# Ledger of designs, part 230: miniprotein binders against q56419

Target 1, 326 residues: q56419
Amino acid sequence: MEGRTLEEVQEEVFKRHGVLVPKKELEDLAKALEEAGLLLTEKVEARLKEEEEKLKRERPMRLAGLSYPEGEREARAFLEAFRASYPGEGEEARVLLMPHLEPSRVPEVYGAALAALEKTPPPERIYLVGVAHRPLKEKAAALPVPFQTPFGPALPDLPALQALDALLPFELFNTPLAFREEHSLELPLFFLKGRFPEARVLPLLVARRSPELGEALKVVLRDFPGLLVLAVDLSHVGPRFGDTPLTRTLAEEARRRDLGFLERLAEGEPEAALAFLGANPTRIDGVEVVASLLPLLRERKGKVLAHRLDLEAPTLSAVGAGTLVL

## First folded at step 18 (miniprotein)

Design i19
Fold by OpenDDE base, second read of step 19:
Structure i19 (fold): chain B 326 residues (1-326), chain A 105 residues (1-105)
Amino acid sequence: as target 1 above (326 residues)
Amino acid sequence: TEEERRFEWLFKYAREYLREGYESGNPEILRLAIELFKEALEIAKRTGDPEREAFVLWYLAAAYLDLGDKEEARKYAREALRIAEKKGIERVIAWAEQLLRELED
């Protein structure tokens, strides 16, 4: 091909939009074009723009019928079952750290989150901060549209989102396509919407640590009070994640790091929590989220409600999950 | 080389998509991971790198496991094991054997 290869186009589109276009689709597009490279990229960009235009209206459910029930009745039963899986009582949350792992893997951890929500007065709005598993154009992003759930749409708080955007040195409303498949928002939102059906939501993603985000949110929270939710997982260890098989030693290290991280957060020492992880050899998820939200986490004392290191036996791998209230 | 660069990119992001698919249970994401792994596999075969080939085959097996396709998972796990045994890649041998044990139950 004169110009860029299909692989180069695929890589470029991924880097720019956080979307992987299947090679077969690119090949089909290339065959339809007399010219390759730039023209192919333009065609792909045009298609992606159409998808972006759809996301200006709403973010549809992607995991309904898979990770959670699609129907409202079944979804409510699902919530009740998860709550029942945690035998303890919750505490009122101003800040909630909860997982975004597939719920069936760590039901009691989600149950602990639900327990905390039971003790929490209904917030006017929820600041839901997830992890970007795909590249963002900026360090953080928001999608200011309704997110579909079995309990109806989670409506955005546009005034609060606009206030946040105005305080950031970058465009907050970037990389809308990164939200299309992002489970770190969709999964926790299911539980949050089910518990607080009237709460507005600020769906936020963090790709890289942004101190500016935390400072901006601190200001916004004064005028627009609400519940802050960090949707993050903890350690990722084993072959699935490019590590050695789970051993007793590795599991102990993962737990030590997970709990050490959560406990320091519970003590109101988020900088100490990050420092404790060092190079993060067990690959705790959400470090960039915590690093971005330091101003909101400082001096807040709380409690670790649940923790689990969930083993996948076929791959000898494990993922840590926890629930923390501040 | 360009092929080496391409392989590293494919293998990196295939694993990231596999992680995302595993965490979410989203089959569409898993299919994307599989596509990238398959391309990485072809590069590894062409370049004659059996270690990379064996690793990619194991990750393909894991991805198909996540999709619920035990037959394809077994196929790739067996091939991973075969290459790993032939070349003395101990880590992949152990991982493939474990995966096969769990898939046969």
Scores: ipSAE 0.644, ipTM 0.863, lowest interface PAE 0.9, mean pLDDT 91
Fold by ESMFold2-Fast, scan of step 18:
Structure i19 (fold): chain B 326 residues (1-326), chain A 105 residues (1-105)
Amino acid sequence: as target 1 above (326 residues)
Amino acid sequence: TEEERRFEWLFKYAREYLREGYESGNPEILRLAIELFKEALEIAKRTGDPEREAFVLWYLAAAYLDLGDKEEARKYAREALRIAEKKGIERVIAWAEQLLRELED
C-alpha cells in the first residue's frame, strides 16, 4: 500500500532514528496489524518514542554480565585484575586516550589506562568522547542522563553540558536512541567510574568531524575543568575489516601506523598525527574524534603507555588498541 | 538494479554491525548482523551471484565464530569454500580454508 516496502521502512527508520529493525520483526508486526487498522510506520514510531522516553530517565547497562560483571564487588575485582595486567605505575593525565574494544581482548592496554587514572587527581567531571556507531542527526551528540554502572550511576554534569550546548551551532541532545547501544561510551565509563566514583560525566559521541565541538569544549573546559577522555580504537585490518588477510608485513604496518599516530599526538602535533595516517581515515575510528578535538590536543605533550594489536587467527584480522597520556 | 542496491546496503551495515559486535562482545548486535547477512544471502541466491553468495557465507561464518557457535561457523565456511572452489573465487577460498584450519580440533 502507498508504495512503502518493508525494506524502505527499515532503511528510513535506521536513517531517522539510528535503530535497525530486522525485516523479520517488521514482517511480524505488519501481519499482526492487518486487522487493527494501524500502519506499520505508526507502530514502529510509537515503540521508538517509548524507548526515547525511557532514555530521558537513565541510560541502562547493556553489557553488564557480558563485558564486565553486574555486581559491584565482582566489578571491583575485575577492575583490579586489569590493573594488575600492566606492570607500570602510570602517568598523570589531563587528556587520556584509551580503547573502547572488548576489554578481555586487550587487558594490558586497559591496565595502562587504570595506571594513569591511579596517578591522576580525581576530576570533578570527565569529558568522555566516543565514536558514534549509529547515525546522528548532527555531527556530534550527548545524552544528559545518569549512565548506570556496577559502581552506581555516573551522573551527568548538567551545567557543563548546557554550557556546551549553548556554544554549538546545533542541538547537542539530538539523537537519544544512538546512546541505547553504545560500547564506545559504556566500556570506558566502567573503568572511569570505578576509579573516580564521584566524578560527573559529559558523554559525547562524534559521528563526523566537528571543529565547532572542539572550539566549544575548549571554552567550556576553562569554566568547568575536568579530565578529557578520547575512547577510540586504532587500526582495523584483515578480511573481517577489509579484503586482505593479515600477513607479518601488514601487521607491522598496522603497528607502525598506530604507534606513529599515537607518538605524534604525544608530541602535541595532532595535525601531524592525522597526516601520518594518509588518505584512509576510516581504518582508524578515532580519526574523526581527534580531528574534532584539535584545539584541545595541540602543544600538549605526553607518553604512550601501551599498545597492542589484537589478532584473530581464524579470520587473519586484527584491531589495534593503545593508551596515551597527555 | 534495486536488488543490487539493497544487497549493497545490507552488506555494508551487516559488516558494520559485525564490527560492532566483535568490538563490544554483545551477542544481540552479532545476531542483528547475522539477520542482515542472511537477507543479503537470499538476494545473492535469487539473483544468481555466486561471488556475492560466497562472501556473505564467509561473513556468516565469522559472525557465528564470534557468537561461539563453532558448528555453525564450520557449516557456513564449508559452504563458502564449496561455492568459491566451483567458481574460482580465490579470496574466499583462502579465507575459508584459513577459518576451517583454525577450527580443526
Scores: ipSAE 0.740, ipTM 0.886, lowest interface PAE 1.2, mean pLDDT 90

Design i2
Fold by ESMFold2-Fast, scan of step 18:
Order: sequence, then C-alpha cells, then structure tokens
Structure i2 (fold): chain B 326 residues (1-326), chain A 105 residues (1-105)
Amino acid sequence: as target 1 above (326 residues)
Amino acid sequence: TEEERRFEWLFKYAREYLREGYESGNPEILRLAIELFKEALEIAKRTGDPEREALVLWYLAAAYLDLGDKEEARKYAREALRIAEKKGIERVIAWAEQLLRYLED
C-alpha cells in the first residue's frame, strides 16, 4: 500500500482481476500487514491466486443448505417437490431453456424443466450455458473441473471442452475466479445432475455476444452429441433493477415481452426473438446467450412449457422465468 | 469530480451484486453488496448529496430485507424516508413507504 490509498488498491485489483474487494476487508488486511511491512495489493493478489488454484481442482457447492439441501436424500425429496409443483407433462428436449434464479421463487417453472428432463433420454454430456455475473477476460469462459452437488460431483467432459477450446480464437479457460459464486450454473446443475447422474458437463459462461462460441459449439456437438441447456432468466423490472415501480400494465408488458421472446425461439427463429425485444428489452439476461448460440437455435421448433413473472411486492419488482424445449 | 466518479462506480457494482444476491439467495454476495453500498453512502454524505444518500439508503434496506434482517431493513428504510421527505425526493418517498408497509408488520 506504499503510496497508495485503500481506494486505489480496491480499484486496481478490480481492474486487474475483476474482483471487487470491500474497503472494510482491505482495512482489516492492512492492519494485519503492519508488522510484516508487505504491500497490500501483493497480499490481496496472493489470496486471489490461492483461490484460483483451489478452483483448478474442483468447484465446491456454494448454495447447499441455502437454495437446496446438502444431503442427498433431502435433495432428492426437494427435487421431487418441484416436479410435483408442475401439473403438466414434459416434452423431449434437444435444447432446454430453464431459469437460474432462486428455485423457491418459481417452483412451477423448475417443475416444467424437470418434466422435460423426464421425457429426455439420458445424454452422455450436458452443454450448460449460463450468464457471467463477474467480468470475464474474454466473451465466454469454462471451468474444466468437477462441480460438487448433493448427488455427487458433475464431472467435466474434458475431451469435448478441449475440442471447443481448440476451435475458439481465445483461451476458453480464462477466468477461473468467475466460477466461484456462479448461481447461473450451480442452480440448474442441481436439477440436471439429480435427473442425469451419469452425464458429464461442459460448464460455460457467456458475458458478451460471441458468435465464435456458437459456431464452435455446432462443430463440437457433431462429434460430442449432448443436451444443450440455456440457463437464463427473463424480464427484470422494478426499482431493485433501476426501473419504475411495477404496475398491472407494466407486469402485462413484461409477460408479453417474455412470451413473445420464447414463442419466437419455439418457432426456430432466434433472430426474430432478439429483434422482437429491440434496443430496450426488460433486462432479459438471456439475450447475450441466445445471440451467441444462433447456429444451434435456428430452425429448431419446440414448445413453451411454463412461464411465470415472480412479483416481489415490498419493492414492486419482478423477475420473469420460463421453460422452453426445442 | 473524482468522488462523483467513485460514487457511480461503487453504486453500479453494488446494484449488480444486490441483483446477484437476490437471484441466488447467497448471503455472502448480499453482504458484499451491503459493504459497497455503505462505501457509496459515505461518499454521498461527505459530498452533501441528499438524493444519492436517500437512494443508497433504500438499496441498503432492500439488501437487508433479502438477507432476512428485517430490523436493519426497517432502520435503513426509515432513514431513506426521513431524508427523502425533508428534501422532497418523491421517487424515494414512494419506494420507502412501499417497503415499510411490509417491514412494520
């Protein structure tokens, strides 16, 4: 911290590593370092490198005991309760779009996804595509390690990941730390692993539109066939997302935008789905994923199984969620 | 100004982490958002910006609600309302009153 403020250390670490360390944590660390005489930035970077090295071996559960039960028996009962919340039958999926938000908020939507998985033959591998909630060094990233679940570890499909990496103009395994707390992979994976315990996984994150990713995945899927899963949420509206308070009219508009987007995807028209949202979507985080995966979504017809706009009355905000099979 | 730039930077990422914490239910991410909002609050108070101060206090209330800490949520929502009423910040008055309807029961 020689010659630097805590604010400068915080911003420099974020610039270099995409990790935002609270000033209070930096204050505590600086106090501990007074006797050692070391630079604060170097100590923070050493801790980040240590966490990165741990992630090269495995990705531990972060939401066990919070969003889903830690024990296998309890996790199985929990999963069956979600299936029971959806009264319909599923459809076989070659491509599955499902949510990644807290399951208790939209149980019927996760139930619809489970119904689809029941009708789907067990795949050898799952291409699980989520949304990056941390900055990535590149447009997309993957982490080629076992992901822990209550049903045992979801093993990486190393040959398929390596084949994908070879076809991309950037290093696929570029930001391990972005996977430490990534719920867009962990929450769908809980349901996928519970249904397909033998399937290997390609855990992929998209931060920005990458047409190169979609083109490479189309090639890899020919040699390594599997289930493609888009783990995305739909509309985000209201004050908690920086918008106007939800009204009946605005909720109907959010539902219309969500369903219009999903219906166009179900017709095999992903470009039309993106165009329908225009420049001002209701903050559908799946836009960048769909835009990246266009070659895999064109001319695939399917069905919307469920949709829900989850209303949070205390903040007059809402999040949309849906299940689509293609 | 430099402080204004830093406020916007902290406020932007605090809201992104709040969204992530809300969507995942992860209390560690919610606590991260809270600490970043507290840093932004310090700047708003120091620079004498009541609109930014009231707005950050409301997001702190929402974050504590998500964390399940209704007492802290009420405290921050009441403070947001107090400042917003004194300065005529209509948006935050409405948001804080709505939140308090659910916290004061």
Scores: ipSAE 0.804, ipTM 0.911, lowest interface PAE 0.9, mean pLDDT 91
Fold by OpenDDE base, second read of step 19:
Structure i2 (fold): chain B 326 residues (1-326), chain A 105 residues (1-105)
Amino acid sequence: as target 1 above (326 residues)
Amino acid sequence: TEEERRFEWLFKYAREYLREGYESGNPEILRLAIELFKEALEIAKRTGDPEREALVLWYLAAAYLDLGDKEEARKYAREALRIAEKKGIERVIAWAEQLLRYLED
């Protein structure tokens, strides 16, 4: 392997592509390559390229039959049940902040999002901004292909995506493999597609704060109006996340930070929301998303529709989720 | 050391994959997390770091719980508890005991 270990190759591929190749697979490849006198890295890159080529056509469902039903009929019933779990009424959204946590954990929070969508005129396009749970080559990325859903494919808005790319100082269409398994887009998209079947989508991921993204989107939104969706979770506390077990004090702190963050966003003060978190000791998800979208969030007033701190008792851990309309 | 560097990388990204798997319910992602944790575990054993070993064992138990494999989860939780008790790692004792209470019911 030209002096590199399997571990080094694995780490390199992960850093470069946001994909973890199983060690066993690398071992098998290495063995085959030793017999063939080929370089492991080249073979891995070739396989990844094949996967990238598939993603040039479509992004298949990965969580159908797990987090949501695969069949359309069952999926519609699922949406209805989630909507029913939220007893309140929604408000018209220009910006929607909603979770990307497994829906069954926070059904009423997703229900609140659906309630807001009921009061929202069907948008021509949805700017869906998720959190990259894997490394990206750039601060942000997009995948300009159809995303499969039980309600049919969510089609990309190519003109708007191209306009966005043209305004960014980096290549927007980077790290396509990071989208393959990314639930922060797939889960909210289920609800969005179910409510707005005709809307085109701009699937965006943020890995690091990009002020350029917010400024570019502000310009693009003038020519290509649509609904902006921030798919983000809130606090992550407890042993599962490298913290102490959930206590009353820790739960109160998590709620304080979650609600304080959301309320400041609802007041149109996103910089104040970020400042309020400081070092983010409860690990609120989506801070990089909000930091990237500051120009779009400023001076927009709205309402917090729902919040939940969901306890996982076996691990004494909890995750915060919320729904905000602007 | 290179082993220390490798451990830190494995342990970091194993937890990130575990988080992703937990949040999404994706078993494939959970299996990737498990693979990284298992390699981290072997390093911890070789380097003789019982605290890291106990922690990794607890996270393995959590990952198997997420997969719905209660048997393997119990196995790793018990081993985490054993090492933690032997070395007086109080936090891991408490975490392992809580997990075992759930797994034994």
Scores: ipSAE 0.634, ipTM 0.867, lowest interface PAE 0.9, mean pLDDT 91

Design i20
Fold by ESMFold2-Fast, scan of step 18:
Structure i20 (fold): chain B 326 residues (1-326), chain A 105 residues (1-105)
Amino acid sequence: as target 1 above (326 residues)
Amino acid sequence: TEEERRFEWLFKYAREYLREGYESGNPEILRLAIELFKEALEIAKRTGDPRREALVLWYLAAAYLDLGDKEEARKYAREALRIAEKKGIERVIAWAEQLLRELED
């Protein structure tokens, strides 16, 4: 061992790379390395570097066979089943807000998004903005590689990504590991690629509020027009998320909170939407995304197509999800 | 203490991984959360903190429920309830009773 405890190795790897390696994995690796006399930290970092190099070439599917089918035919049937779960008509979208929650939990909400995509002319590119679930060195990141889907690879729009990077005061492409398990991009991308197989993609993660990102995207969208997709979930309430157990009153407040937020966005008033959340505190996953994209959301009127609060009775918890077109 | 700091650090990130696993349905992320909760549980036991111990046991039950392992979920929820009842930890009593109620066939 390098004179460090396994606990110190675990915390150091997390601090340096944003990857939390279970102590059990470190114990197994340390036992194997003791026989060879190698340093544990160096071995872990070498494995992370190998994973990072793989991600520079392509982003593989992580949720195929879990959240959606692996095969193309089965994937198309699955997508059409979600569309069928929403009885309404869509609206054309220039900006689409959709969830990234496990689709089986809110099928009508994903069905509404699919309905909107049916009414939307095929875009040349999709700006897909998700939420970082891992630490990022910068406020936002992008991964300029093909993302695998059951419908074939979603190809990166390299010219648009480079134009975006050039306008930002920070580096977009320096955290590939943040993308290895990111469901906020993978789950919406499944639906988007199924509907727009020819569209290229700009896969973006927001970790913290970045007004510079919104300003840069406004410039890039003028020169590289496309569909803007905000892949965000709404309220997170209950013990699972560090809050009090749901009651009927708290569930009603969460629905009111979600709809008040979405309705203000639909009026083209994103600052009012954020102020509404500030006045009525709850957890909404997409606050940092909306706050970053203000210049793209102002004065764009639209419509809330669907909203559901997914209730989990065993833990008295809930996650809100909605579909909004602008 | 250093062990208390490490408990809070592990517990915070285990819960973040649990949230990610729940939202994505990814069993690998759920298994990661479980291992981190087990590390936090050992610290709570070692430091003799029944409130933290009962709380972590409840989160282990929730994580196993998300994995679809109802028997492990029931086991951890029962352990959480026993400790919480013995020490009068009302929050965890209520949470564990609710989870066990919903896990009954």
Scores: ipSAE 0.744, ipTM 0.897, lowest interface PAE 1.2, mean pLDDT 90
Fold by OpenDDE base, second read of step 19:
Structure i20 (fold): chain B 326 residues (1-326), chain A 105 residues (1-105)
Amino acid sequence: as target 1 above (326 residues)
Amino acid sequence: TEEERRFEWLFKYAREYLREGYESGNPEILRLAIELFKEALEIAKRTGDPRREALVLWYLAAAYLDLGDKEEARKYAREALRIAEKKGIERVIAWAEQLLRELED
């Protein structure tokens, strides 16, 4: 075939758009086109454009009925159960660090976040900063559309998003497809919307550290005050993540790094927290987010409310999760 | 080689999708990971690299476990173990054995 292989097309589309198109879908398209290569790429790009156009209207739930209940009544019961899983009391948060791991794995950590939210006056807006698990065109991105939840849509704060965009050296509203499946926003948003149904949201993703984002947000927060939420996980260790099986030593190291990171953040020393991790050998997820938000984290004292290193026994792997209030 | 480059790309992003799928529980993402791993597996077979083959088989087993398909998970874990034992890949032996123990209960 004088044209590009299906594999080459798949790789090209991924590199360009951060989207993996299933090979079967490419095969079906290629068959329908009776040609591969450029025409196939164009067809895929056209489909992706249609998906992007849909995301200009709303971001639908992707994990409803899986990670959390779809129905509002069941969703409220879910929130109550998670809150009940944390026996402590929360503190008022101006900054909340919480996990984005599947909730059932670390219920008490989400419970701690809910406890903190109970002590927090309802914010006008929530700056929700997640981790991009897919490539972004820029270091960070936002999706300025309603996010669907069992409690109704989380509406974007368009004025605040526009103000943020105006202060960034790159286009903030980039890579809408990266938001389609991104759980680092969807899972935390469930809890946040359930607690603060009237709050507007700024859904933000960070792929790479952007000091510009933190500086811009510092300015925006002055004119558009709100709750800052860092939706990040901590250590990822074991065979699933490319390590040796979880041992006592590896678990201790993961906990040491997680807690050392969180405690330094709690002391208002985010640069020290990053320095403490060094090369980040236990793969703490939130490093790029924290590195981007340094101006907002400096000199803020707080408290670590919860931490868990959750073991998956079949793969001898573990993921760290924590809740921090500032 | 081009095949080796393709393998490395597939294997890298398959693991990233597997991570995302594991963290979220999203079966659609897990299926994407599985697709990439299967293609990587075929390359490993064609190139005659048993280490890569055994490793990919273990990750396939993990992905099917995440999907809740214990039967397919066992199948791939057994095959990973078989190849790893045949070639003396101690790391994969231990991982496959552990996975099989947990899948039999």
Scores: ipSAE 0.559, ipTM 0.837, lowest interface PAE 1.0, mean pLDDT 91

Design i21
Fold by ESMFold2-Fast, scan of step 18:
Structure i21 (fold): chain B 326 residues (1-326), chain A 105 residues (1-105)
Amino acid sequence: as target 1 above (326 residues)
Amino acid sequence: TEEERRFEWLFKYAREYLREGYESGNPEILRLAIELFKEALEIAKRTGDPYREALVLWYLAAAYLDLGDKEEARKYAREALRIAEKKGIERVIAWAEQLLRELED
């Protein structure tokens, strides 16, 4: 590491690869390498290349046995229980907005998404757009490998992914390790694969507003039609998320903000939805995804099927979740 | 200062990992958040910043609660409250009292 601190190595690896290496692990590695006369940075890079090679074969389940069952039979029963939690009927979706929050917190919202999928003809492919929870080298990224689920692997749509890559001003497959731990793709994918087992998937992450992604997707969707899924949560309020403690007034404001945003999207007015949020878009988790996908959301009318503000009393915090069909 | 910059970096990403751990229920992500908060806590102690110290202790309590470790959550919440009361940090007093009430049933 030649004059670099362990803190600098940790921060640079996180920024470059989206991987947090604990300081203690870097300390242990540096001590072992000092005895062998090797450089820490070279060893870390070698380990990261090895992990990237594993990801070229498949993306393994990370939340099986935690957020959903490992076995296919148990997973089917779990999915049907979520559908049963929503008493309404769905609507056919060309575009589906659904949450990526832990499903047990908002079962009726996932049930509404399942109801919409029941009314939707099986797509050949699903454009699954989530929110990056790690730094990406570019504004957006994709991982073109099978994603494991209890229902079997969700296979990548390689021709559509290559068509998308060709239209973008940046390399689409730019941060593979950022996909190793990504619940905004894994949790919606569980439900989508359960309902559409034959559909191929384009697993996409947005870290920052990318209008070029929306423009490219509009072109690709004409040649490779499919279901567009925005896997986004809504308001994040309270001390847990760096905000003030939740009060009844603030909870009502969050519900109003969530619903006002969703209702404007349902009118086919995504710019109006973004404007409605005003100067604090960080209170809604879907802003960067919606801002990136404007060309795909304009003039598409639809319906808000469900909304829930999940309240957590110990920290007086809340997360909003909704299901919107366009 | 460099320590202030490092604290801000740790605190920012510890909260992002706490958010991810809460949303996903992944205990490995929660443990990473705890490691980052503990590094930030040591900086707050060395720099003599009781506000940052009490605040980080409260986030550690929340992280341990999410991990299902109620005893560690109580310990960190009590320590956050102790420091906040001694220094008159009203924000953290209220947050710690709320968390402790919920942990006591």
Scores: ipSAE 0.762, ipTM 0.905, lowest interface PAE 1.0, mean pLDDT 91
Fold by OpenDDE base, second read of step 19:
Structure i21 (fold): chain B 326 residues (1-326), chain A 105 residues (1-105)
Amino acid sequence: as target 1 above (326 residues)
Amino acid sequence: TEEERRFEWLFKYAREYLREGYESGNPEILRLAIELFKEALEIAKRTGDPYREALVLWYLAAAYLDLGDKEEARKYAREALRIAEKKGIERVIAWAEQLLRELED
């Protein structure tokens, strides 16, 4: 291993590709390589390259049969049930903020998103901006391939993606492996594809705030109009997230921050929303996404349709989720 | 030390994977988290840090809970509690006790 440990290789691969290779797999590879006189890193890179090549064709479902039904019929019933869980009516959306939390935890919040989509004319394309839960090579990334869903593939808008790439100071099509397992795109896409089967999609991930992304998207949206979707969760509090157990005080603070954030966005004041969070002590998930999309959120007035702070009792932890229309 | 550095890295990213697994319900991601936590646990044992050990054991219990493996979750929660009680780690005691109460129902 040229003097490197398995742990160092694992860390390097993770940092570089956003992929954790199991130690056992590395051990097996190392053993095989010792016998073959090959470098572990080269073998790992070769495997990752094969996976990247697969992702050049399509992004398969990873959560079908887990978070949502795999079959189309069952998937439609699932959508209807989620819509039914929200008793209100939606509003037409130009911008939709919705969660990416496991749907069963916050069904009415997803229901509110569906309600908004019912009032929204079918867009030609959807700009779906998720949160990168794994490292990206750049501040943001896109994967320009079909995403599989129970309703058929969500096809990429290649012209719009290319236009976006041309306006960014970095390569947009980076870190394809970060998309393989990313639920922040897959979960909202289920609902979006189910409602708008003919819409093309721009699957985008944000790892760090990129003002350039918002400015570029503002230009692209002029020539390539569509629905902007922010797939973000809100507060993450409790022991599961390295915090103290959920108390009344902590829950109140989480709600205050979630609602204060959403309300300021609803008023068309995204900078005020970010400023309101300060150091973000309740760990609102979507701050980097919002910070990247400021030019698209300014002066847009809207409405908070739903909010929930979902408690997990066994760990005394909670996650905030919300639906906002602009 | 190198071991301490390794522990901090493992523990950080194990929690991130645990979060991702919890949010998505993806068992594959949860298994990755478990792997990292188990390695972190071994380091904590070797270095003789009962606080880190107890904490990692609690997170392992949470991860197995997320996988739907109540038996393993109980096992790790009990071990977390045992170490925490032995060393007077009140924070982990409370967390482990709560987890065990919810796992017994």
Scores: ipSAE 0.620, ipTM 0.857, lowest interface PAE 0.9, mean pLDDT 91

Design i22
Fold by ESMFold2-Fast, scan of step 18:
Structure i22 (fold): chain B 326 residues (1-326), chain A 105 residues (1-105)
Amino acid sequence: as target 1 above (326 residues)
Amino acid sequence: TEEERRFEWLFKYAREYLREGYESGNPEILRLAIELFKEALEIAKRTGDPQREALVLWYLAAAYLDLGDKEEARKYAREALRIAEKKGIERVIAWAEQLLRELED
């Protein structure tokens, strides 16, 4: 038979292109294709090819007007409001761990990150390491194009990206489409660009632990010094993530898990931080990032500036967020 | 139906108060959540909906646990498990078993 379910089309596109197309996009496409008499898979592939070509030139904003304001003036006021939400002082960061979940959910945690950036000398470049929310062809990827922000485009550090690519056993620029809609880069970048408008960026995604990435980055950072930013969320607990709804006790256990992880990183002991996590059900978004970047995190001492477990009532699920300076 | 809308409204806001009670530690907010859950429970019983009844009973157990009333928490958790087992509601069986383990001191 000719008929295909949306799930079958989603699986076929994922198998061929390593991209998970949202079901709503497929539903809209199916309706348009019924009207046009075209095959759904062919239309999806054509759209993905068009998006990929656009990504060779620039990465447009996806969350402007949703997670942050579109206009530069409004964006500046928004950013300063987040800084004001954190009553403490920052610490200088050589490495910054910050969240990438919706900023309005944890304003004081983003405020702590902004406080740290205030105490940090402006870097020539930022190594922004996020978490891939879509499959990558390799363990990690980068996109060497300007990323649009309300504060102007964040320009890629092409020499540093090429140096990194040369040291890796895989092609670094391997999955442009994974960057089309990636909040783990876009949301931290909004804050970083607002504070360091002249800094160039290496936008990096980690899908699976890549020790070779950490080793290569250690070499590149010697020749191209800059600020290393780990844009990672902490515990993911509750029914939204396959667990039981949270009681106060389970929520406190998640908080203790997050803090134990961050405190060991602050002691310059990233292997101990990973070992501490050990047991499920707490899933920390950044485990694969930390595991990849071990050579950059060892023997760097620092301070946890903020932590929050953001509880959502509809399912009694939670996501942890923290700010750590090393 | 109107009763189904009333149940969903009560259940939604009860969970919101429960979350706020977890964050603030304010027993008055937890008592408000319990009041709303109890009203939702009466609707589930009247409408003969064991899925909703088992769910609300679990949330009542969680709310009483957070209020520090372990005896009421055990009572509601056991009732949630009884109904869930009788009706094959796998999700609530797992949730109630975990909460009862948490209540073992």
Scores: ipSAE 0.291, ipTM 0.738, lowest interface PAE 4.1, mean pLDDT 88

